# Designs tried in a protein design chat: miniprotein binders against q9h3h3. Part 186

Target 1, 235 residues: q9h3h3
Amino acid sequence: EDGFTAEHLAAEAMAADMDPWLVFDARTTPATELDAWLAKYPPSQVTRYGDPGSPNSEPVGWIAVYGQGYSPNSGDVQGLQAAWEALQTSGRPITPGTLRQLAITHHVLSGKWLMHLAPGFKLDHAWAGIARAVVEGQLQVAKVSPRAKEGGRQVICVYTDDFTDRLGVLEADSAIRAAGIKCLLTYKPDVYTYLGIYRANRWHLCPTLYESRFQLGGSARGSRVLDRANNVELT
Key: E = the ipSAE of ESMFold2; O = the ipSAE of OpenDDE; V2 = 0.75 times the mean of E and O plus 0.25 times the DockQ between their complexes.

## First folded at step 11 (miniprotein)

Design WD80
Fold by ESMFold2-Fast, scan of step 11:
Structure WD80 (fold): chain B 235 residues (1-235), chain A 85 residues (1-85)
Amino acid sequence: as target 1 above (235 residues)
Amino acid sequence: DREELIRRFERLVRRAEELLRRAEEALKRGDLETAEELIIYALMQLKLAAWIAEELGDPELLRRVEELVRRADRLLEEVERLKRE
């Protein structure tokens, strides 16, 4: 994608983060209430800017489910951005390794598995599965975008605490699959988002760290996770 | 952190055991597709548990994983056998 599209995507993401969220918080709400909440707010019906004909009359930025152990920690984003500026002016090579080191130093470690689905039954079913996995403690936190007026695909984001913890990333993948999800998944560290690194960046970095494909048939059954940057199959 | 790895191991093993229990129930109902899917999910959990056991260098943990893998393999063979019938 081009620079204009990246700026547009960043602006839309910021607006969604700032608008109100619909949250099921398992830290304060009994798990027995989840099914009613999911029935009230199916993602295919919740509109981004509100509509009298939808479950919401006011704007909704995200629909989210917080697990019992969820504890938000975005790290030192300001320090990360300052260090990034210093790295660029230093003339040192900018590689996945140098960004990983900046992220670790500034504790900006979160990342997420992403899946993109069209509005409809499959999206709502997938979200319900993910939400139950979060409330049951198999995943930590997840969110799904509301329906845009254009009717494009919606995204489900399933977060992990530490993108450098490969085992934790793979454990989340396995839990997503066990929740019934069969579509393509991609894993992206939040550090790339905070630094504005998207496709077609000046440094030729791949912001997608892993891809997961699922297959039931043939000899290669189960989840196949690829380390995208190094083109190495992990499973 | 050894304690964190042990907690992750026990979580993965518990998930695998529950998935295999559900797979056995599906087999009793004649639901071969559901049984196969659940067995594959269990094997995915067990693969990660094996990596933790190896990292910890604990042969008893690895033995526990191997026992569950053998149970999963036997169930998968039963699914394949029933599909041919």
Scores: ipSAE 0.463, ipTM 0.823, lowest interface PAE 2.8, mean pLDDT 88

Design WD81
Fold by ESMFold2-Fast, scan of step 11:
Structure WD81 (fold): chain B 235 residues (1-235), chain A 85 residues (1-85)
Amino acid sequence: as target 1 above (235 residues)
Amino acid sequence: DREELIRRFERLVRRAEELLRRAEEALKRGDLETAEELIIYALMQLKLAAWIAEELGDPELLRRVEELVRRAYRLLEEVERLKRE
């Protein structure tokens, strides 16, 4: 969503998914090993394509933490893509509601809270907080991008099972905040990612469903979550 | 699904209780900023728990949330009092 074409973003995402991942899997690894793993692989130092001077000599697509109860379910992505092509050919309006219907029909329900941070201490600290929340069972799964060759911000993605479950999305936001995260968060359903819909798409769809801002002062303390489509504050 | 809502309610309440326990510890250490943040996090959990209790129409669940909300505000008042010192 940095103003590159959808083709560029999709190609980069596919490359990252195909390269090896560094994973702390709480389903098979004792929680006591997490601190050592986080110290060994701070995201600000792990390089995308490997470097003798970094923790990795080989390419790394993502750094991930799987919770003890993590059970991946991508739904029927192929069916979703076929239905999307049919929808475009049909001449029917392409709206957020239509995409929501396609996602539900094909069980492509996962989504994610995103945060973008510059490489450095704040990124590593934020990732450590998220990783601990995942291992402790407060969040289900998360991943963070490695350091890009060109530099730039890295992204932490915190996943939820069902973007149509508003309470579940808000529960994840509250857990992210309780992990010490204070920066801007945006929530995006994976259906938009699978269909290659980013900012500035030709259908004028907003791929971001929610924004979360954290504040301690004023009358509205805590997380302020905005429903982007309806421009309504939920919390 | 009633059973799923009850599971979610209990999860949120447990999280709030732990956050308030940590807030009390921070307060004892004189770490007012940490105590305040933890109280706010607890209130966020309790807000969601209250919505579930209301949907379930269970006055006992709502009473449990209200008791924790009162505890959270008592701690917040103590933070405000100590800030004046």
Scores: ipSAE 0.515, ipTM 0.841, lowest interface PAE 2.5, mean pLDDT 88

Design WD82
Fold by ESMFold2-Fast, scan of step 11:
Structure WD82 (fold): chain B 235 residues (1-235), chain A 85 residues (1-85)
Amino acid sequence: as target 1 above (235 residues)
Amino acid sequence: DREELIRRFERLVRRAEELLRRAEEALKRGDLETAEELIIYALMQLKLAAWIAEELGDPELLRRVEELVRRAERLLEEVDRLKRE
C-alpha cells in the first residue's frame, strides 16, 4: 500500500525537522573548527533518539552544515498545501508539470541531491567531504540523517535553491563529485517532500526528477545526469 | 540573472583550477589514479562553465574555459601515456 508508506515517510520527515539539529554554521563559526566538529559528530555514531553510549543523549533530527552564504527560503508552504488540496478535488491530472507549476506559483523552489549509504566509514567519509565542500563555498547547505535504532541506510541531502534552474542542479552534482562522491545520486524537489511524494505514492509519480551516475574509466567518464520524467540525458 | 551566472561561472572555474593543481601534484608523485580522477572532476566543472559562458555570449569567458580544458586534456594524455608503460 503506497498511501500508508507515503504517510509514514512524511510523518518521519516532520518529526526529524522538529527535533533538535546538530549544526555547523559557517556564517558564525570559523572553518578551522570543522574537523573537530566532524570528529565529535560522525553520522554513523549519532543516534536518532539518543543513547548514553553515543555522542548524543537526546534526540537529533538532522546533522547539518550551513555555508557562509546560506540564506534559507522555504517559500509559501501553506499556500502550496491549500493549492494541493484544490488540485486533488478538481479532478485534474496530477503530473510532474502540474506540481512544478504549483511549486513555482508558491515559490517552493528548493531541492536536494540525495545519497543513501550504510552506517560506517564510507558514510562518515562522504559526509566529511560534503561538509568541507559546503564550508569552502562549493555547496550551499547539506544535512545527513542520524543512525536509526533499526539500522538501515542513512541519507545525505545536498540542497540547491531552485530545482527549476537546471544549471544550478548540475553545478551541485559536479561539486558533489569533486568532493569524492561516486555513488548513485537522485534529485528531489522539496515540493515533492512537502506533498508526500515518495517512491510508493498513489499517483504513480517518479519521486525524483534527476539521477546522476558516475564513472571514472572508459567511455562513460564523468557524471551522467538523466531527466527521469522526460528520459533526456543532460550530460 | 547575469550577475548570478557570472558568480556561478567564477566558482566553477576556481574549482577546476584547484582540481588541476592537485592533479599536477598527484602526477608528480606518480599517483596516476588520483591524478586521473581529479582531471575528470575538473573537466566536469569546465563543461558547465562553458555552457554558462555560451549563455552569457561572452567570448572571453569561453576562452578562459578553453585554456583550462586544454591544460586538463594535456594532463590526461600524460596520465594515459604513463599508465600504458
Scores: ipSAE 0.373, ipTM 0.777, lowest interface PAE 3.3, mean pLDDT 87

Design WD83
Fold by ESMFold2-Fast, scan of step 11:
Structure WD83 (fold): chain B 235 residues (1-235), chain A 85 residues (1-85)
Amino acid sequence: as target 1 above (235 residues)
Amino acid sequence: DREELIRRFERLVRRAEELLRRAEEALKRGDLETAEELIIYALMQLKLAAWIAEELGDPELLRRVEELVRRAERLLEEVERLERE
């Protein structure tokens, strides 16, 4: 639980990416099959390393839904990592601006809205809403973590193509809300994930770029998105 | 890119139209809470669409957003009226 380093978190992420995924791919599968697939693989019941008593007997790294128009582009991750190592060795300041430039130079532009929920009905319900939004074309792609052996919250990741495209990030937020999601959301560019920027990073960087809070009551109804680095409200 | 902004605008408008259609259905069956929620979601889409229309400087696109905002506001007034009744 305590004592996780950036290296440990990066190793966990790599292992999940390399293990098999359960995928509903709307590019090749009719939308009418989604409800049955969601019923078969509720994320609160799918176990990370497999269990005879769960829907899976073998390890599962991620449960994912690909939209009909989904076209992955991870950019030049190897070039990014090499440039990052050179930057750290150079002694030059490491700032959000420096990381943004590294990401642009190497075309590592994707990012994601994150929500963390405890295993249970609320998680499964939220995931079903997100999955339907992806299949209906409101979102491009999403994934949810399986239930960890250690326990703890699970994460739903909803991706956008370009974290520098503010409107695209806000558009995804609005679609997530329209899918029925009311919990706190934070937005993290994939470059931060690849470079191991987490809560306990050595550079004291905020690990996310945006935060979204939602309310239906009061005078400010709807989504309120904050730029965390500049402490400026965007909506 | 102008064409990409137009595609994004059309996507947001279509999403708002669908949300308002579902809000009308909820309202007809007396589900005021769902209707209100769907109207708020529609207004969120329309706010982003308005920003795109303003960036493009296209009065026809802005007019379309304004028509849908007025429809959303009428539905919200109906929800509030029924809640009082």
Scores: ipSAE 0.400, ipTM 0.791, lowest interface PAE 3.1, mean pLDDT 87

Design WD84
Fold by ESMFold2-Fast, scan of step 11:
Structure WD84 (fold): chain B 235 residues (1-235), chain A 85 residues (1-85)
Amino acid sequence: as target 1 above (235 residues)
Amino acid sequence: DREELIRRFERLVRRAEELLRRAEEALKRGDLETAEELIIYAMMQLKLAAWIAEELGDPELLRRVEELVRRAERLLEEVERLKRE
């Protein structure tokens, strides 16, 4: 349904990271200013490369909100990439376990819950809910992509510090749900992003570790979180 | 570590308390759908808080969660009662 290849997604991600970001930083900006900032920069209207009539005239790679306690730690990404090249050359099996071990060794532990939504009111409403949860201290940091293509979906990324910390991953899911988010969520460790593990990768790895589905009815009301790597239901 | 688990526990409990407060307000307004949804969100937070209390081996923290779960269950029973009309 998204139609993207792994190579295309990796190229887009690198370009977005390098372009300027619109950031609400709760560490230096009063929480009372958030609603005005959200009204000024709704993600459905912010354009990826700048346009007359949009909130931005220049390119924007991401729209982000940093929580008051947010302390970024991306680990040793250079060491991770060097080790990855060595691993590929070694002929050793490449599995979720070996990638997990590389991530731990190089302290590249962050990950993110992903949700994909079409441009429009529902996207802007979802982003506002997530942004408020971040500013209130329920989530640490989040970002949303600007609108790059007519009809294309945008992505909201909600980060956690440590993808190996299942409780932390589940806590973030519960906070996302409490913010009013009901759509499908998938969780991807940043190590997979840095190493270019997307859909249809040559290693046949599932590109996400967890999946969250929300339901109000039935015997399992609330979030059902599946650990796809270990084939275990967590909730 | 213990300190991080305690911070997570307090965040989850505070979240659940706020969700239940909003659920009670929704119930008083007759908004049963919103009340039910908020109660379910609160119960999700409390489930994780219970796991943390168990991991910490702290009976007092577990009792705090159990009290909020009982409050959530009472509110859900009230929603079900009102839906039967």
Scores: ipSAE 0.527, ipTM 0.831, lowest interface PAE 2.2, mean pLDDT 87

Design WD85
Fold by ESMFold2-Fast, scan of step 11:
Structure WD85 (fold): chain B 235 residues (1-235), chain A 85 residues (1-85)
Amino acid sequence: as target 1 above (235 residues)
Amino acid sequence: DREELIERFERLVERAEELLRRAEEALKRGDLETAEELIIYALMQLKLAAWIAEELGDPELLERVEELVRRAERLLEEVERLKRE
């Protein structure tokens, strides 16, 4: 096989969540310490499983920055998973609307803008911009994956509280762009992550809700956010 | 939820004002590329702020956005003028 299954991707995600995180928490740490922390832990150099030659000798699952106002609300993930198992055995159709309703019922509302960048200066620069936006209060929370042993792109995740709040999702996009980020962004609700909705899922669902593309030239300058399911521009 | 929307509106407007202030500083030092980027970022914030003002049906909030859009457009015109030189 030339691909990863949804089960494999879910296992990797769980392992990363369970391993230790490197966290800059603006709720308890002065903002003046951020630049030193970013210099100590550039994501292109932090290794997933530790290496004596890297900033970390022990495994790191994620590198994260929590904003001063960040208040985690994961909702009822246990209830969501139980309801999902019941839904799968019920024979009822599984659609974006069904997943949205499960998420609302169980208050699993968070979601994230994703950007994938190769290890190097551009990744570290993008992460520094996002981290500063979080600490300055323009974004709520973000994390970036460490460098995998096998290589490949790393992902920056910028979270919003409620994926059903379209204005809030667009507000986060505008803040990401204002932080200097110009690459492609896609938005994924956490309910999709918890339920294993990835590319080529068996329900034929698009794994992301929105796509953001940015351009500085031409008459249509700025961010273009597309609703991927309806193929309609929101901005 | 009027108060929550007003809070979001104020965040977007404050962000746009800061971006425009930084754009003016970039212009003063001759950094036209940075100035242009910052102006475009400000306009993106203002677009969302306008949508919130329209949702609230508040003409005063919309006037505040329109004034900042005009300021941004004047700065962008100045950037374009200097680039031609």
Scores: ipSAE 0.483, ipTM 0.824, lowest interface PAE 2.8, mean pLDDT 87

Design WD9
Fold by ESMFold2-Fast, scan of step 11:
Order: sequence, then structure tokens, then C-alpha cells
Structure WD9 (fold): chain B 235 residues (1-235), chain A 85 residues (1-85)
Amino acid sequence: as target 1 above (235 residues)
Amino acid sequence: DREELIRRFERLVRRAEELLRRAEEALKRGDLETAEELIIYALMQLDLAAWIAEELGDPELLRRVEELVRRAERLLEEVERLKRE
């Protein structure tokens, strides 16, 4: 079945999006203030609900950095959701291609590279690297989850404008690596998130389009990006 | 479309040049590990740039990528040489 698990993941994501965010906005804040902001709000110490002893006194849904050229464009999410309802009612096949067409039609094109790291120095260091890359213009926008009470892994999300633009997705991967990130990365279009499609879904769709693995030296040097849908190496 | 590809090509080449500049500075400091990482990052940018040059069918753009790849490979050889010392 797996419907219950997917609903829980969707509910958690919605709650985080609705709660306040801590934002460094490079469009209105000098780049020279970034290091102080990162020191004030290390993601391993910022708690989801403002626990005693954390830098935040109130709930925080996400910690984000907006690049100087960042211009939000979520597309027509409402139209996408209505079309998804109609598709389910129509009895037509639900495939990756059908979802891709729905996303294109409604201009819901953004996607993100994801990395999951345990709370601690490694997470804070990775986030600092990503945040600097965003402020320097190498990436457009990124966010990181605050620390949950349970102490599970936190996620860094690095966004791209258009998941159908393979080159743009690969360019973002290269910029993430250049920022010093060596862990496994996975890429997910936001259309899957808006429709509540997670890894365990009734249509057996894989919301992960790409995986990136990094290796220094040897024949497999640099990023090896796999197209998950076609099982083809791109780099 | 074509204009956007050229713009992306120029961004990738610029990034590669900056990464190689930083790699050379790391070599001057004797930071071989950082130099190696920066060179590999530069080569990743250049791989994408080569793909764009090929898609555009422009031998001049490909030649520019090849020149930077040769520079990166020379720096990588120097890193390997110094590591053996």
C-alpha cells in the first residue's frame, strides 16, 4: 500500500514550508554579511521548534540562501493539481512521460539536488560551501532543514530552474562539487513534490531522475551522473 | 536556444578558468590535495562545455575547450609529480 507513508511525508513538508524561514537574501544583503549569518545559524544547531539553547526562539521550517539573480517561479501549481486530479479520474496511464507533460504544460519546472547529512560539523561545513556558491552566483537558491527533535539526518536542497534542461541539472551538480561536496546527490523534480509522490507510491514511479557520485582520481574521476529512468551514465 | 547555449558555454569556460587559477595558487602554497580537487572540478566544467561545443558544431569553441583541458592535465601531472617526492 504505502499511501500512509507518502501522506506523512507530504504533511511534514507542508508544515515546514508554512512555518517561518531564516533567509539570507543576497538580492538585498551584502555578501560580506554571509559569514556572520552562517556562524549565527549553523543548521546543526537551529532546531525545528525553537528548543531551549538553540539560536532560534521560534519554530523554523527552513534555512535558505537566495542568490542575487533569484526570481521565484513555481509555475501554475494550482492548474497542475487540477490536471492531476483529472488524469487520475480519466483512467489514462500514469507514467513518467505523462507527469513530465503535465509539468511542462503548467510550467512547474523547478527541481533540486538533495543531500542528506547527519547533524554536526560535516553538515555545517557543506551548507556553508553551498551558501557561498549561491551568494557568488554559481547556484541560484538553496535551503537546509533545521534539526528535528529525533536527531535524524538533515537535508540540503539545491534548486535549478528547469528539470527538463539536462545541461542545467549537470551544471548545478558541477557547481555543488566545486563547493566541496563529496557525498551522494539525488535529483528530484518539484512536480513530484507538489503532487505528493514520494518513493513509495501506488504508481511505482521513481521521483529521482538522477544520481551523482563523486570520486577523486582514477578512471572514474569527478562526478558520475546516472540517468535513473534510462539507466544510462551521462558523465 | 542557440544564444542560450553560447551563454552557458561561456559561463562554463569562465568557471573552469577560475578553478584552474585557484588550483595554481594552491600548488604555490604546496596544498596538493586542494589543487587536485580544483583541477578535477575544472575538468568537469570543461566536459560540459565540450558537449555544448559539439552540439553547436563549432570547432572554434571546441578548440578553446581543448586548450583548457591541456592546461588542466599539465597541472594534474605536476600534482602527481609533487606527491611522489
Scores: ipSAE 0.271, ipTM 0.729, lowest interface PAE 4.5, mean pLDDT 86

## First folded at step 12 (miniprotein)

Design GA1 (at its last look DockQ between E and O 0.90; V2 from the best seeds 0.00; counts 0 for: SAP 73.954 > 70)
Fold by OpenDDE base, look of step 12:
Structure GA1 (fold): chain B 235 residues (1-235), chain A 103 residues (1-103)
Amino acid sequence: as target 1 above (235 residues)
Amino acid sequence: DPEELKDLLRKLLELIVRLAERALRAIKEGNLDEAKWLIIKARIIAYILIELLDDEEIKRRAERALELLKEALRAIEAGDPKKAEEILREVIEEVRRLIEELK
């Protein structure tokens, strides 16, 4: 990523969070309606600002699907931020282990697999696969960014409840691969997002914990998952 | 690129203003949970901003804005939403001054 791309994307994501979301909630909407909803709001056609001719006339921040088991719980983010600021003031060394412990202490354990795709059929197809996996209970929740005016890449985020649960993280990767996704995946805990930690940070923390690469005929999971912190393959 | 950085800094500052203004509206509407979440988001943006700032004076002012946002959260928790509104107005004014100085 050139220059301040990560910080730009973060700012755009935060701005998008303020606008209305298009949501399919499987807890309240029959699964049989998913196909019609996907057809109505393909992410490659939904525009960030509601451009003329788009499916949306008003700004859309995200398109999301909530599974039956989805429960929004971000933990104690306020307490996390307070503890983080106190830690900085203390002058104690800050490591990935420190962030992990903070996350556990404040119950901020969510994380997400990320994929970046160009607008078009491949994106819409990928999103449809993910949305089905969510509604079928293989995944808990996912969101995709709408199309920008510039036609840049869109991001799909697939969340897991606990980034410290390696098995759960790997199961989500498997479900994504089973949905037909073959691109590179990166896994980022939300704790890094809540603390404003990106590539350019003074502590040299890497917010990406895992990388998944598709592998044909390889592991039963159809991917190779690398633990970035330990530089060890998990599959 | 200094110009690219300047543009990003401005974008981040503008986002803090927008979040704080939305938080003010949420408080007035009685939606304190939304207000808290918006303030938390503004703090995230402030963290990013502080990491990018090399000028110590501007950095100090950004840190002040971060502290004020924390005080606004405390005011809400203490059952004083009016105090939170006052603090958020101060944040907005301070951050707008920074935006003008970075033009």
Scores: ipSAE 0.872, ipTM 0.944, lowest interface PAE 0.5, mean pLDDT 93
Fold by ESMFold2, look of step 12:
Structure GA1 (fold): chain B 235 residues (1-235), chain A 103 residues (1-103)
Amino acid sequence: as target 1 above (235 residues)
Amino acid sequence: DPEELKDLLRKLLELIVRLAERALRAIKEGNLDEAKWLIIKARIIAYILIELLDDEEIKRRAERALELLKEALRAIEAGDPKKAEEILREVIEEVRRLIEELK
């Protein structure tokens, strides 16, 4: 109902980035400790600003799980931003293809599947399933927002390392579904995030590259993934 | 909703100040990689802000802040973190003036 929803969420996410994170790091923490950690810090009870009675007394920006194989690699974001500014003054067309090439050139290839869930058991259960998939190696890294207000939806982000690798993105979708997640998923390459491209952009670019919908066909379960740029079903 | 847009603009400007102030702190503590990432993040917020602005003078000032943030990054790369601090203080002062003007 408002053209600024994405921009408000982006601002909230950036503010959250600046506060402390609660991290389960499988690279340095035994997997046997995960269930206790999840029970201590359910995302429906961890509060954004450290409310009395919550597990955290101080602000928490994000709750995250790093997988055994997680290796931080944002790519050349500084160079990406510089090239983007130069592109804008060059007179060359700005299209989804141009952004894809910019991301490839600067090795800014990560992206994320996103899901939005109301606080409560379903959110905590979904997060626990995603966290286990990360620790078990089916996913590399995920984060979930803490609770900020009653009735407000929270977001789970599941990262992939290369949005141009369609099979890898689809494998992550499958791993999310195997964890029992049935809600709508949307996929956003990080290049759009690093260039501040959201709904209110002059180029009318769509930052959502893929949508995934859980569907039952006959007696079989499946995931229907749509490529938003080409209006093509990938599954 | 014009009032909702103004609230969003104020939030974005406050984020730029907060990111720049943390970058200053990181520089003073010798954490130059952290400072660079905070400046990169401030530039992301500036990109969002510029796309929402329609007043040409305010937009020009936001674009100047974006350029100053780039200069701060270059100063860190050149081994001159004191210059980066001076630039970041200039960004903070200018953005705070913008916040007051939008009140």
Scores: ipSAE 0.843, ipTM 0.930, lowest interface PAE 0.6, mean pLDDT 90
ESMFold2 (binder alone), look of step 12: mean pLDDT 86; pTM 0.870

Design GA3 (at its last fold request DockQ between E and O 0.85; V2 from the best seeds 0.84)
Fold by OpenDDE base, fold request of step 13:
Structure GA3 (fold): chain B 235 residues (1-235), chain A 103 residues (1-103)
Amino acid sequence: as target 1 above (235 residues)
Amino acid sequence: DPEEVKDLLRKLLELIVRAAERALRAIKEGNLDEAKWLIIKARIIAYILKELLDDEEIKRRAERALELLKEALRAIEAGDPKKAEEILREVIEEVRRLIEELK
């Protein structure tokens, strides 16, 4: 892992956030149209900048699916950032607990399961499974990065409303596993993203709260979920 | 690799400019929510940038950009979009200077 890979990925994600998204919104589009939409815009073929021969002629930042119950609420990110800056100025110790409290105070509670997959059939199949789970109401919202020119792994993000709700986080993991996903999953609260906290930060904060590994024949969940902060298995 | 770091820094700075420019356009179009979101994104990028900077002068300038972006948000909230536009232009100019200095 090149020393700045996380920051590079962050920069790319930020750039992608500013470009147009391809969205299937189940609140306004019939579920019966999902298959056609997935066929039209397979993430392995959708290119970041609209390369010739791709299904998109213009830049695409993300491909996303919104569920029926999806309500975009990022909380008070501005207040969060202000409090973060004040905290840094104070010289008080900064811990994962501090970040958790800041997130709660400012209602910035969203988080996401992340999976990285190489472009191809496996990615498209994984995305289709996730998209169906979102449209069917097992998940609320998900997005996938388009294909980069240089190739590389694409990321699927599956969001939950509250990273402090352990049960909700675990339920999302279960839904992802039920969709046939077997790769490693990591869970990251958005509060870390909004504060620019990535791996190797000066505060030694780990932005990954949970890790999920697929397990055959295990619990009904089909995975082992590790609480990274406490080094405890939750399943 | 020093060159790799420089490339990343440049990329981050360019993204700040892009976000600020888009925010400026959003304000002009009357989309204040979009403008605020873009400014917040610019601030996030600036946070990342600050953690990567070892040069104290560049770091101070990045901090100034962060403060200006915060002021732009305040201006929008105060119902003074014109002031926000002025501040965003200042951010763009400052960050562009940084980009040129890092070339």
Scores: ipSAE 0.827, ipTM 0.921, lowest interface PAE 0.5, mean pLDDT 93
Fold by ESMFold2, fold request of step 13:
Structure GA3 (fold): chain B 235 residues (1-235), chain A 103 residues (1-103)
Amino acid sequence: as target 1 above (235 residues)
Amino acid sequence: DPEEVKDLLRKLLELIVRAAERALRAIKEGNLDEAKWLIIKARIIAYILKELLDDEEIKRRAERALELLKEALRAIEAGDPKKAEEILREVIEEVRRLIEELK
């Protein structure tokens, strides 16, 4: 109602980033333990602050699964931020192209597919499918928000390591769909998050790079992926 | 809703304080990489604050916090974590003053 829905979500995500995470790390934990872990910590029941009766006794910011090949690398975020500030005072145009070049120059290339689901069986089932895809190596890393007291929609984030690698981003979309996910997906490069740029920004930048919609019509089935920057269908 | 916007402002400011306080603690514990990341997060929140409203006083305060946080990062990189601590305490004081003014 106040027009700042993205900023409210961003604030909660920033708070969650700073709280403890529940992590299944395939690099150090046998894959055979995944099913028990998923049963113990369904995202619809893990509470943000450790409510009585929750499977968690402490606050949880995120529930995450790291694949065996996951190698965290945020890039030069500090340098990115400095260059962004210099750009704003330089008089040069701020465009999607200049943002892309800043991200490339500073190696801040990660991004994520996002999906939003109400608490309940569909969320827990979707998360389990994503977590299995990560442990099986089709995806590298994913996280899901815990249950908030107000019971609003929760988010699953599936990360890719290079938003400029269109094929890699599309492969992640395909892996998500192969896990049985049929809801709307949106893809956001992390560069926008690190610079605090959201939908209603004064530069008219579009932080959503791709949209993916599952289609079961006509003569084909599969994802329809739209490039939001150029308004062109990729698939 | 004006009260919802004010709540968002207060939440963002409290998050900057929280990040800065945790960065200060991380420095004291010798965890300089964690401190740098927390300062980067505080700067992200300050960017959001700066662009949230067309309010020149809030923009000025966010820009002051951003400059201080940048200097704290530079101090850590220069091997002077004690200076970074001093700067972080100034950020916390500046932001808490703004929180009080919004009451």
Scores: ipSAE 0.836, ipTM 0.926, lowest interface PAE 0.6, mean pLDDT 90
ESMFold2, look of step 12: ipSAE 0.832; ipTM 0.923
ESMFold2 (binder alone), look of step 12: mean pLDDT 84; pTM 0.834
OpenDDE base, look of step 12: ipSAE 0.825; ipTM 0.920
ESMFold2, fold request of step 13: ipSAE 0.802, 0.827; ipTM 0.911, 0.921
ESMFold2 (binder alone), fold request of step 13: mean pLDDT 84, 84, 84; pTM 0.840, 0.834, 0.833
OpenDDE base, fold request of step 13: ipSAE 0.825, 0.825; ipTM 0.920, 0.921

